VHH binders against o26223. Designs and how they scored, part 256

Target 1, 191 residues: o26223
Amino acid sequence: MKLLWTSQHIKVTVHIDGKVSKMDVLEAIKTRRSIRKYQDREVPEELIDKILDAAMCGPSAVDERPWHFIVVRNREMLEKIPEVHPYGAMVKDAPVAIIVCCDSSLEKIPGFWVQDCSIASQNILLAAHSLGLGAVWTGVYPLEDRVEGIRRLFSIPEHVIPFSVIPLGYPAENPGTRDLFDPDRIHLEKW
Below, E stands for the ipSAE of ESMFold2; O stands for the ipSAE of OpenDDE; V2 stands for 0.75 times the mean of E and O plus 0.25 times the DockQ between their complexes.

## First folded at step 14 (VHH; framework vhh_7nfr_2)

Design Q42 (at its last look DockQ between E and O 0.01; V2 from the best seeds 0.00; counts 0 for: pae O 10.0 > 2, placed apart)
Fold by ESMFold2, look of step 15:
Structure Q42 (fold): chain B 191 residues (1-191), chain A 124 residues (1-124)
Amino acid sequence: as target 1 above (191 residues)
Amino acid sequence: QVQLQESGGGLVQPGGSLRLSCAASGFTFSEKWMSWVRQAPGEGREWVSSISYSGGWTEYADSVKGRFTIARDNVKNTLYLLMDSLKSDDTAVYYCAKHIYSVFPETQDAFDIWGQGTQVTVSS
């Protein structure tokens, strides 16, 4: 007996700045894991640019695009994040972190910015993975202590809401893939 | 149930040393920033020092910088203030205070729980 590859699978080629990613989009989604250990290796600016380009490709409510991104490479600042974010300990060991923020003055539909920034955050994770990097989403909003701590640390104005902190770097761990499909979560036509 | 209890105050000579302790209970001490604040007779409360939840980030008022050391023991749920080179104008009631947020304080509104205070008197 032979294992046959079905021709029904769809491959999506991603184009960023004229470069082609070799990773299938479903493969990226299935194999992305939260990475909390990083090599002592800098992440090139070009990769951060590609990641942020991908983040901004996400849909947003009525195209409001309320997001702003703070790129943090300064060692002293990275080391201070865990002091205002108790579950962000791995950030001090990352070569770079991206803070996803909402500028509330850009909102066109109140309250949908959470979905908008969540989409941008997930795109950051997938793009980083496709580029050979590891990342993890550390939650800031809606926890008031974390929001205020990050806002003060980075001089973020009151109308701008820090949503997430995403440390990233070349991975120093491999937690493996998981099979999480659960048919009982699927409801046809009604509950 | 939430309590901060200071101890270790007393009478000392100028140039002397003293160690204050603050026992914490009723909240997750290891997840909170803490401060020492003092009040001299006839004065308002003066911020002395703050420490982050892990102890990795400390700040001091200019009046005590280089002479006082803030520390914490997250296993024993205890905050400390080591006071060296004491002067007469360090005479005050010293309070332990819990931060509302994990940031350095701007005003006394930054704190939601205060201890009872411990008297430090520097006099010869």
Scores: ipSAE 0.103, ipTM 0.575, lowest interface PAE 6.6, mean pLDDT 89
Fold by ESMFold2-Fast, scan of step 14:
Structure Q42 (fold): chain B 191 residues (1-191), chain A 124 residues (1-124)
Amino acid sequence: as target 1 above (191 residues)
Amino acid sequence: QVQLQESGGGLVQPGGSLRLSCAASGFTFSEKWMSWVRQAPGEGREWVSSISYSGGWTEYADSVKGRFTIARDNVKNTLYLLMDSLKSDDTAVYYCAKHIYSVFPETQDAFDIWGQGTQVTVSS
């Protein structure tokens, strides 16, 4: 017998604190925070689909779009991620995680897949936030130990490179926002 | 420098117990998978057990499953092998080994740092 995967198969309404999420782009960017504590609550498949659609809408070098995604909901697999990723302890407590991967066979310009997958990862974080979810980017590439650990755990073929692991769920913490604007890092016309 | 130092070996009667220790230095121990590997007289190296970063995932060779327990103390940077119900076939030099990657070993090439070994002799 295969393990049963239980997911919600009903019409869903997106909420933040019981209200429909309505953020403009600048608000989403400025208020997004890394979330590492999650409610014991399933994330509807429809929200994951919206997040992955947003992930694929990023700009990509020469339109190569090398990204592939693994959606992990299986508890046994989620509990093993911290054992191959030392900064992924929170993943075991998340209802779902997305592994962002690069299929090197889709690469048209060498090396830009890192930027492509970074863009996809950031879009996942922003989309999750806009939908009332919390997420955090845990780094895999370029750390060979983590790359090989994640590859083996999820049977990822050698031509595919795991880039990031992003656990997500309904947030159980509110770290607030930060004011990060630093005018000393802006140079007019010359250094 | 990066170093692994085993201790705790010795002579023990069949059915006895031993606790092996491996002191690690020169790397971030808490971020590395670790293994015990043994070599019996005149034989090749045999993988015994592996442990993940936190100790939440362990695996054992079929020959030692149920008798040996691998453990780690990330505060003390020490790996342990708790050996119970020892048999004459467990007689070997036991090596502590650091994994290159967070995967279970398929060959000896999975490790980049080895200890010098500690002798375990099980004899009546």
Scores: ipSAE 0.384, ipTM 0.750, lowest interface PAE 3.6, mean pLDDT 89
Fold by OpenDDE, look of step 15:
Structure Q42 (fold): chain B 191 residues (1-191), chain A 124 residues (1-124)
Amino acid sequence: as target 1 above (191 residues)
Amino acid sequence: QVQLQESGGGLVQPGGSLRLSCAASGFTFSEKWMSWVRQAPGEGREWVSSISYSGGWTEYADSVKGRFTIARDNVKNTLYLLMDSLKSDDTAVYYCAKHIYSVFPETQDAFDIWGQGTQVTVSS
């Protein structure tokens, strides 16, 4: 017997209405896992918008905000990414991927763009998770072969550096939670 | 063996309160989202409420919002449903359900393990 999931009785905050999840920040951080298996289900544009909004809310060096995002939904392109990214095999199975890039012309302080794009990438992961999606951070920079591969594949200008590829989708796996707290990594006042 | 066992159901008057419990065993409880689903006489199963790993995220059906509270104790491997201001329309068998994935339950396929259910009857 099918469950009665009528719009009249279900207030959906996570998946359907593109509404902001009620998941608190600590919950999102602590329970997030890399997801590499996805359902055969499209991700609504509203959710992508929310994720990208989150991606742009992170801090950056002197507020330089050097990031750009390529949203990839084309199946052919998604399937080509693993050809230039050996650890991006799951991308071909995702309904969408976000490529995080740095526009070097926007840099105010050299080198901090790596931190900026890392923050943006992490926010994508957390936002995706809070919205009921699964994602994984596949590193592109600083590996030259991957950087050039992604650059050519997506015709990215020379002054723009692809940083990460993040496939997203409704999760088809549940790796469970981890306890990663290690008090031995905490030093008080000095090492 | 993976198992869910509901308890706490009973007969109450309109406006009354009940606390349902679901004891989980056979899996890592703290690593799974959990839900309550109910089935009234002659009707299909209706989603009631869901809760994330540590309870940082909860959601309710509109019909129970403001009256019901879902909670969990991961130390005791127990899911709870606090039901206040009960109405006659709340009469149903209430089931505890384990999520397969950490997603909002859009269909019955979201669950792989069910309890036997506990009867809640609201009547004057």
Scores: ipSAE 0.005, ipTM 0.258, lowest interface PAE 10.0, mean pLDDT 88
ESMFold2 (binder alone), look of step 15: mean pLDDT 83; pTM 0.841

Design Q43
Fold by ESMFold2-Fast, scan of step 14:
Structure Q43 (fold): chain B 191 residues (1-191), chain A 124 residues (1-124)
Amino acid sequence: as target 1 above (191 residues)
Amino acid sequence: QVQLQESGGGLVQPGGSLRLSCAASGFTFSEKWMSWVRQAPGEGREWVSSISYSGGWTEYADSVKGRFTIARDNVKNTLYLLMDSLKSDDTAVYYCAKHIYSAYPETQDAFDIWGQGTQVTVSS
């Protein structure tokens, strides 16, 4: 299957309460929550395309953009993820998951790919939330057991490092709002 | 102290059955893939079977597929190998091994902890 990944080819078809999502950036950041329970409902390909477009828009060290993505919709494959990831039980119940990977051949400065892939992962979470979906970041790197388990399960080459597994779907839970602002963590002019 | 202890080996006739056990201690057994590896007289180590954290994913060498079943009990911290239709070629010392990495049983460096082994002899 040939895929064309550009914002020009992305159409949003959202099935919500008759309204398009109107979430601004600050609202998206402040209200995003980890979602681990999903409706038995397909996520349209067009929404995944929008999420991946957003993932690739993150800043990266010396513009190396080392990220690659695997989109997993196959139920049998999703059911195997918990067998190599002990905190990935929710993945088997998700309609789709995105595996964020680093292609080390694209790395221009050693070690910064971790920050790059973290930024891509967070953009996936924010974009999903803005589109009415729920998602959660399940950690892979730097846990060697998980890295190699995911690599083997998805036939990932040795020069590519799986970084995170992000299941997503229409949320079947509604965690409350959070107030995380802590002024004691802000220091003016000095520690 | 991290330890793996095998038991259940012995002498059996061709076509017979054996059940091997491996008692694990000193690590979180439920968070590790486990394998059985065997070594026949005068041969190198040969991977036999692997099992995932929960037992929901198992893999077998072609030579034993359909005859052996790997299983685990995470409450008892015990790994099992149920061996049916044993052949003379199955004669080996059988080792319990803890994976460093999930699902890479084919390399010698895939395991960081080994048991002492249990001898299985299939002979008339």
Scores: ipSAE 0.011, ipTM 0.424, lowest interface PAE 9.2, mean pLDDT 85

Design Q44
Fold by ESMFold2-Fast, scan of step 14:
Structure Q44 (fold): chain B 191 residues (1-191), chain A 124 residues (1-124)
Amino acid sequence: as target 1 above (191 residues)
Amino acid sequence: QVQLQESGGGLVQPGGSLRLSCAASGFTFSEKWMSWVRQAPGEGREWVSSISYSGGWTEYADSVKGRFTIARDNVKNTLYLLMDSLKSDDTAVYYCAKHIYSAWPETQDAFDIWGQGTQVTVSS
């Protein structure tokens, strides 16, 4: 007999433009969608700070926490991202983007920085959503072309690896929600 | 199979203009950054200009900035270098080069495919 966990709601109170949002963790996870269309409206610095704080709270292999972040607001720089990242066209329309990087000098176990930076990227997406913003993860690593393009565009040192580019802003689209639960992917006791 | 073929070089007087072309085949041209690199007699290779795969980002060497324009036509799979206000110091063999990475090249090792070159001579 396996104890089935009931759906437990952890209520989080956050401020979005001075307004209080009451989104539980499961609701945030289930309703987050990739957003690629943004309002022509600046994202306050305090919201970016909250998002980056959340990004750094993820679990990390041997607590190496190799994360570094570049916050890009400069329109000219945002417009150049699609030239080195073909699936980053939406970045030029975003008011801000976060580049998640790995400082390889902080890596304690080879290869686990990929998982560390994936966790940081997902936390950025969830935190943005919980704060009323929309965001999308655009992949950089392990595509060598994109890694070197982003590195040169932002003067990133050789020992630092750009992992993802995440544009974010107030959403100008609502793609709706998805029900992705598939019981055929759950195996009890054995495969 | 993979090939770059330059054309448009020739003899021109100082202050003149030339348009170089580079026909690309054997790869998806629209997905690659491209560069022009030149080599003057008795000298090493000098990077001249680079263009992103869509043409939205271009870079130029200080020696040619304001005088040369790099362009591309992804429908025709052709790279161009429009050369204005030519100087005797621009005399060189001009090579078309395909980038390994979608980034501005730091060295000649940043290119995996080169054309055979086209001669540009600027003299009175």
Scores: ipSAE 0.041, ipTM 0.529, lowest interface PAE 7.1, mean pLDDT 86

Design Q45
Fold by ESMFold2-Fast, scan of step 14:
Structure Q45 (fold): chain B 191 residues (1-191), chain A 124 residues (1-124)
Amino acid sequence: as target 1 above (191 residues)
Amino acid sequence: QVQLQESGGGLVQPGGSLRLSCAASGFTFSEKWMSWVRQAPGEGREWVSSISYSGGWTEYADSVKGRFTIARDNVKNTLYLLMDSLKSDDTAVYYCAKHIYSALPETQDAFDIWGQGTQVTVSS
């Protein structure tokens, strides 16, 4: 049987300001922005597969890899997310969202799953950007109200913790890049 | 400090209408799901209706669908229940309740703050 979630040896090409480009890692990190406005245009399944493959390539504590992902394309479900997540208003306008979850049964060392799922979330944002998509991380954990709202909306069992909701699509906005380098936050040899 | 205060209850004729209000204070009302719950004489508590923090998602018990409308004013920090076509079976103490989580309640344990209740009596 063919696996739906299989990585591909494909040349990556990114659309930036309407132009096709190849983005190196540092460029992707520096130019990625939170995107909250999306074109009314579907994201191909093949791009979601690449994004999830990248998400699972993140490091995790003791290689526990506790992450699970829910891919949401159903319009009715996307429209309900803003009603259980007060800062997720943009999700209703996205063609797809990924919910990053932690399966606590896969946890090998207590508490590090938060860092593990943070890394997976950031990889989703970077991979989306590198593929010409826009995305934003909307926080779920550690806010109990949002955790339980998302859990119930998607029938997530109690041993699984929803961590983030990441809507994504082709961007309908182009926020400029930011120069965030602050040398006052760098200490040499000692604090 | 966190308080819910109901008003608008009273005696009404069958087929009549009544509007309940619940004034909320001491928490960020605009970020909380709210419900109306009622208790008839000699009965347990019955969930009536819920509203999401923005008002974009509302749900109703089958017994009140099409007759009751839940609404909120996030500027005034007030929850409403608009009750039409009232029946004798709607006679109960009506409570305003704040949800612990942004989800439909499965039991009364879904709420952390309750109002004092307002009596609604439907009789001839």
Scores: ipSAE 0.324, ipTM 0.706, lowest interface PAE 3.9, mean pLDDT 89

Design Q46
Fold by ESMFold2-Fast, scan of step 14:
Structure Q46 (fold): chain B 191 residues (1-191), chain A 124 residues (1-124)
Amino acid sequence: as target 1 above (191 residues)
Amino acid sequence: QVQLQESGGGLVQPGGSLRLSCAASGFTFSEKWMSWVRQAPGEGREWVSSISYSGGWTEYADSVKGRFTIARDNVKNTLYLLMDSLKSDDTAVYYCAKHIYSAHPETQDAFDIWGQGTQVTVSS
């Protein structure tokens, strides 16, 4: 697999309640849900390339951009992820997963790579949703057992730290919308 | 109390079979990788086999591959080693060991809990 670069802007459309509409950024943020059930169908490489392009557009501390990504499509490898990540059971049923990693040799300020990789992970989730796919974030770092398990499974070198595993595919579930706004968490001028 | 208790060892003739068991208690067995490690008379510890949480991933030392099968029962909290086509070189004390990491063990330091061991003797 080669990543595909395009100079064309891909139009984003969302099919909601029998109607096709263009999804804006706020709509994408508000309607994105964790999806753990996937259709048995392939995700085109072009869509994965678009998602990874979005992931790399995130801000990073001192522009260190320490992220690397592993794209996993091999069924046998996907089926082994739950063996090293006990809360990643849904990964074995996904057509593809992205492992977000930090290359520590690219780190310029100690510790900020965690924030950098968190931002990249969120961009993956939002980009997948905007393209009609479903995805879920599953945590790897800072749980030492999961970090070492994923490292060994994918032959990740010592200077690279696996951060998250994100399975994705065409959704086979449709959870309803959530209202999460809580004004009690907003403090004006002072605590 | 965290414990691993091995059983099933004994005397067997070359070409014979044995089934070792390891009863685990005091920790969440279903969340841990487990291994079998052996120690022959006068020698250091040798890793034999490892098994993941569900048993979906198993690994074997080249010396036992194709002859031994590692298995687990997460309902009974028990680890097994099914030993077939036994050779005199398989004579050793067999230890059950709990992994620190969900990964292949590189050294004995990969384990935090060990059983007391069970003796396997393959007689001529």
Scores: ipSAE 0.190, ipTM 0.620, lowest interface PAE 5.0, mean pLDDT 88

Design Q47
Fold by ESMFold2-Fast, scan of step 14:
Structure Q47 (fold): chain B 191 residues (1-191), chain A 124 residues (1-124)
Amino acid sequence: as target 1 above (191 residues)
Amino acid sequence: QVQLQESGGGLVQPGGSLRLSCAASGFTFSEKWMSWVRQAPGEGREWVSSISYSGGWTEYADSVKGRFTIARDNVKNTLYLLMDSLKSDDTAVYYCAKHIWSAFPETQDAFDIWGQGTQVTVSS
């Protein structure tokens, strides 16, 4: 636990930068954007814990919940991710990244782990946004080269499949939101 | 066609230097990890060095670490091996090889495309 005390001789300070606001669910969904530029600022462990709690609350096929997470803060490891993931260049500049993995030994119904890990990944993005952070989902599975690159970089065992790499940080960019509603994609009663 | 073509080998004195080049064609070079692998007379293939697709991560066999430098030019689609302080034990045919995965090789089966090789002989 972190304690906040100020004395004449020792100053201990814990900062949570940015305003933690409660968004309604629709606002969070509609205003979340992929963020690829981050401030040079620490993300507190408390916020990562809240994000991972939200990730694990997703629905899962036959309640198999096969997800595991690797939290990467080590600068040297973050700098190596772009070397095994060609579209992960932004990860080296992030203060932290989460790798979403599937433990195949927990799989109860073949193939549905992809949906389970997609749900966990999206919950990470939404939770991060609701807490004033920015994040982006960089794809790993089903690209075999990226899967094996990430597996070897983080010593992930053979029965575990890396699914996505999600860098997170305080945003250093502010892309506007988009109106994506397309009524032509909605069919009533029948196709 | 996918191909790798090595050049720059030759005869050099112990303590000398050589620069090997490997010209790549027929694939997106900038998206692939590359390695140098050597084979001495009568011996199996020995991994020498690997480089990530951008050049930001390199590794070397203990036998060459500190003496060899692997580099790449993604604009020219060319892989290099800069060899310094050459020893007689460095005598071998040197092959460039394209990785199947963006990872350091565990065996020679990690490569799907090989060059024809270039001979390096270190002798007085």
Scores: ipSAE 0.289, ipTM 0.692, lowest interface PAE 4.5, mean pLDDT 88

Design Q48
Fold by ESMFold2-Fast, scan of step 14:
Structure Q48 (fold): chain B 191 residues (1-191), chain A 124 residues (1-124)
Amino acid sequence: as target 1 above (191 residues)
Amino acid sequence: QVQLQESGGGLVQPGGSLRLSCAASGFTFSEKWMSWVRQAPGEGREWVSSISYSGGWTEYADSVKGRFTIARDNVKNTLYLLMDSLKSDDTAVYYCAKHIFSAFPETQDAFDIWGQGTQVTVSS
């Protein structure tokens, strides 16, 4: 039988003395990996605030900035996410998850909110990585089953569309290095 | 072909028990919420119970709470309804239904695939 609650573990938080080591932007982009295993450690609110600030700094079509965010720390709610999202099993083991949403009342140009929320989601992943956290993007939109499951679980109104669920925490795994540069995908002047 | 096929219905005396099964094929069963819905003679359809992907979240109609148990086997692609302490009012055709969304149903429009039904008759 496995433990059902991370709250049953004794949590030790390392004091942050206000000094931050900054990761180079290119290094952050190249070394970010999907993290699905998390330490039983609380993520400070200060780090969540920095991540959400970064999320809102993305470009958006016609500056519509349609994103809204739900921050989920409640253990019972985190445990219910896998019941409405079949590929979100890791969310129950995360100390916190961010749900990226689109408020359709803020949409100025049809369809570009998907790109806007994708940019916000990627900024969350990069910001988390730069702060020593691990995260993974679990897809919600455009899968209507997941969209309506997440909507109803979190009482999200009909004019708001849940886009992604991003669990995050201190990483308990270390994926290897990738070299993804492929010059065959670069075409000079013409296809 | 996407199909749901119920079995296990029959005639049972008041206070008796039955186990209904629903065999699912043609879709990824483990990725879908499932429900049981019944229709009594001369009545409309009544939602009975729903179960999430893993079975970690279940809900029941007030009329069957404490007497019925919904369960699933994702390896065998089978949904179950274990009915205990059956009453004459439980007499109905029982349908297995596949959810469109991962949420408890508000209306009959919550389902896209239905089984053919299995008759349950509770009488002396």
Scores: ipSAE 0.215, ipTM 0.648, lowest interface PAE 5.3, mean pLDDT 88

Design Q49
Fold by ESMFold2-Fast, scan of step 14:
Structure Q49 (fold): chain B 191 residues (1-191), chain A 124 residues (1-124)
Amino acid sequence: as target 1 above (191 residues)
Amino acid sequence: QVQLQESGGGLVQPGGSLRLSCAASGFTFSEKWMSWVRQAPGEGREWVSSISYSGGWTEYADSVKGRFTIARDNVKNTLYLLMDSLKSDDTAVYYCAKHIRSAFPETQDAFDIWGQGTQVTVSS
């Protein structure tokens, strides 16, 4: 039994070697928050594998599935990410980060790779949350300076486009949940 | 208005030191890589040094390694070049330049905004 998340006396528990989080889909969606502070704890490879499996389960246009993922655990490399991404300061303190990329050679329908990679990124966030981890999506594409910075830093080929950088770890903060329902954004029958 | 203004140049003897400053305005300085570029009399532009957003990643031309230090203050929107052990070959107009991309420059086309320059003269 491992405590994966704590918040003012609230704890989430998972068994690493036999039992995974029991959070249902709606609960995961409603309680997931961006986490930017991480415990000094290693994330097991088994959990990263489960997260990446979930990432690849998203729908993709014409089943093109253009995703490639870079898993970064090297401290020196994590410390360099904020140098090419101004809103990625938290990455240097994370035990691991996932870079979501598009291999343009796998693209079957122009432009839909952005939606494909967005879905993969969101699945990473939800899967991490369901496993008791915290994560945050830091945007790379379509900001050309960030795309080229990340590409150069990780030796990413020109036909591959870095889309997002997602640091993750065991949460060291607990932002409360939010009620985000806004009926003014729902239009019945017509705009 | 996007603007870069250099200061701190002057006449110095060989072996001396100078500190150059570049005041940035009209853009979010903390989100841009910055460089120092120099141009000696009768020569083309030569890249001197670059610094990343936070200052954690710096690079230097081989001609200045160990003698110059690039630094930045993101609160004051100011770029610095600390020049030590100056040589006659360091005589040039020094420009600060804003990068288009978060990468070390291959050519001068890597920059979209340039300062007016500050003259550094190393002579006896």
Scores: ipSAE 0.005, ipTM 0.487, lowest interface PAE 9.9, mean pLDDT 87

Design Q5
Fold by ESMFold2-Fast, scan of step 14:
Structure Q5 (fold): chain B 191 residues (1-191), chain A 124 residues (1-124)
Amino acid sequence: as target 1 above (191 residues)
Amino acid sequence: QVQLQESGGGLVQPGGSLRLSCAASGFTFSEKWMSWVRQAPGEGREWVSSISYLGGWTEYADSVKGRFTIARDNVKNTLYLLMDSLKSDDTAVYYCAKHIYSAFPETQDAFDIWGQGTQVTVSS
């Protein structure tokens, strides 16, 4: 039983600390935080499906949509990620991780796949947050050691480039709020 | 500046044990996969064992499985090879090697930095 997203649900209902909240797009963007501690609780397949649907809705250069995704739930595989990614220690404690990949055979314009996969990664983070989950982006590309480590660990073919590893789960931490608006970074009409 | 220095080799009788050490300097040891590779007299280099960053993932050549243990100390920046039940066929120069990628080696091209080696001789 997979749930389909429809235009009838223009807002997402989020379950937070035993309470249910409504979250719009701006609220999701402003309140999303990197979450590195997860409850020992499975994430339903239907929520992963919704997150991946959101990931594929991002804009891409010349509509090339080069992304592929690996969903990792196997505990032994999750425990090996820190062995190929030195800043991925939290991944072993997550119930699931998504590996965002670029299939270079789908690339229409050289180099823009990095932007395409960045957009997909951010959509995963926002969608997870909107669904009451926590996630964090751990960087793979452009670090050659991590790219080849992840490639070999998950049997990723040579024409596919692992871009990011995103562990996710029900959050077991609640980071404080951030107000990051800085008007000094806005220039009108010229630098 | 980047250096790997092996120690602990020597002469040992068949069935004996040795502990090899490799002191690493000039790079972030805790972020690199490491291997032991050996070269017997008159033969090519043979991969012996590899270890991941945290030591949670290790692999061994079939010739040494069950007899050798690879280990690391990321605080001391030191790689180890604990060799038990040594055979005459284990006689070789043992090299410490730093991986280019965080993966088990397919060929000797997997390494970018090598130590100078330490001689292990198993003889009666």
Scores: ipSAE 0.302, ipTM 0.710, lowest interface PAE 4.4, mean pLDDT 89

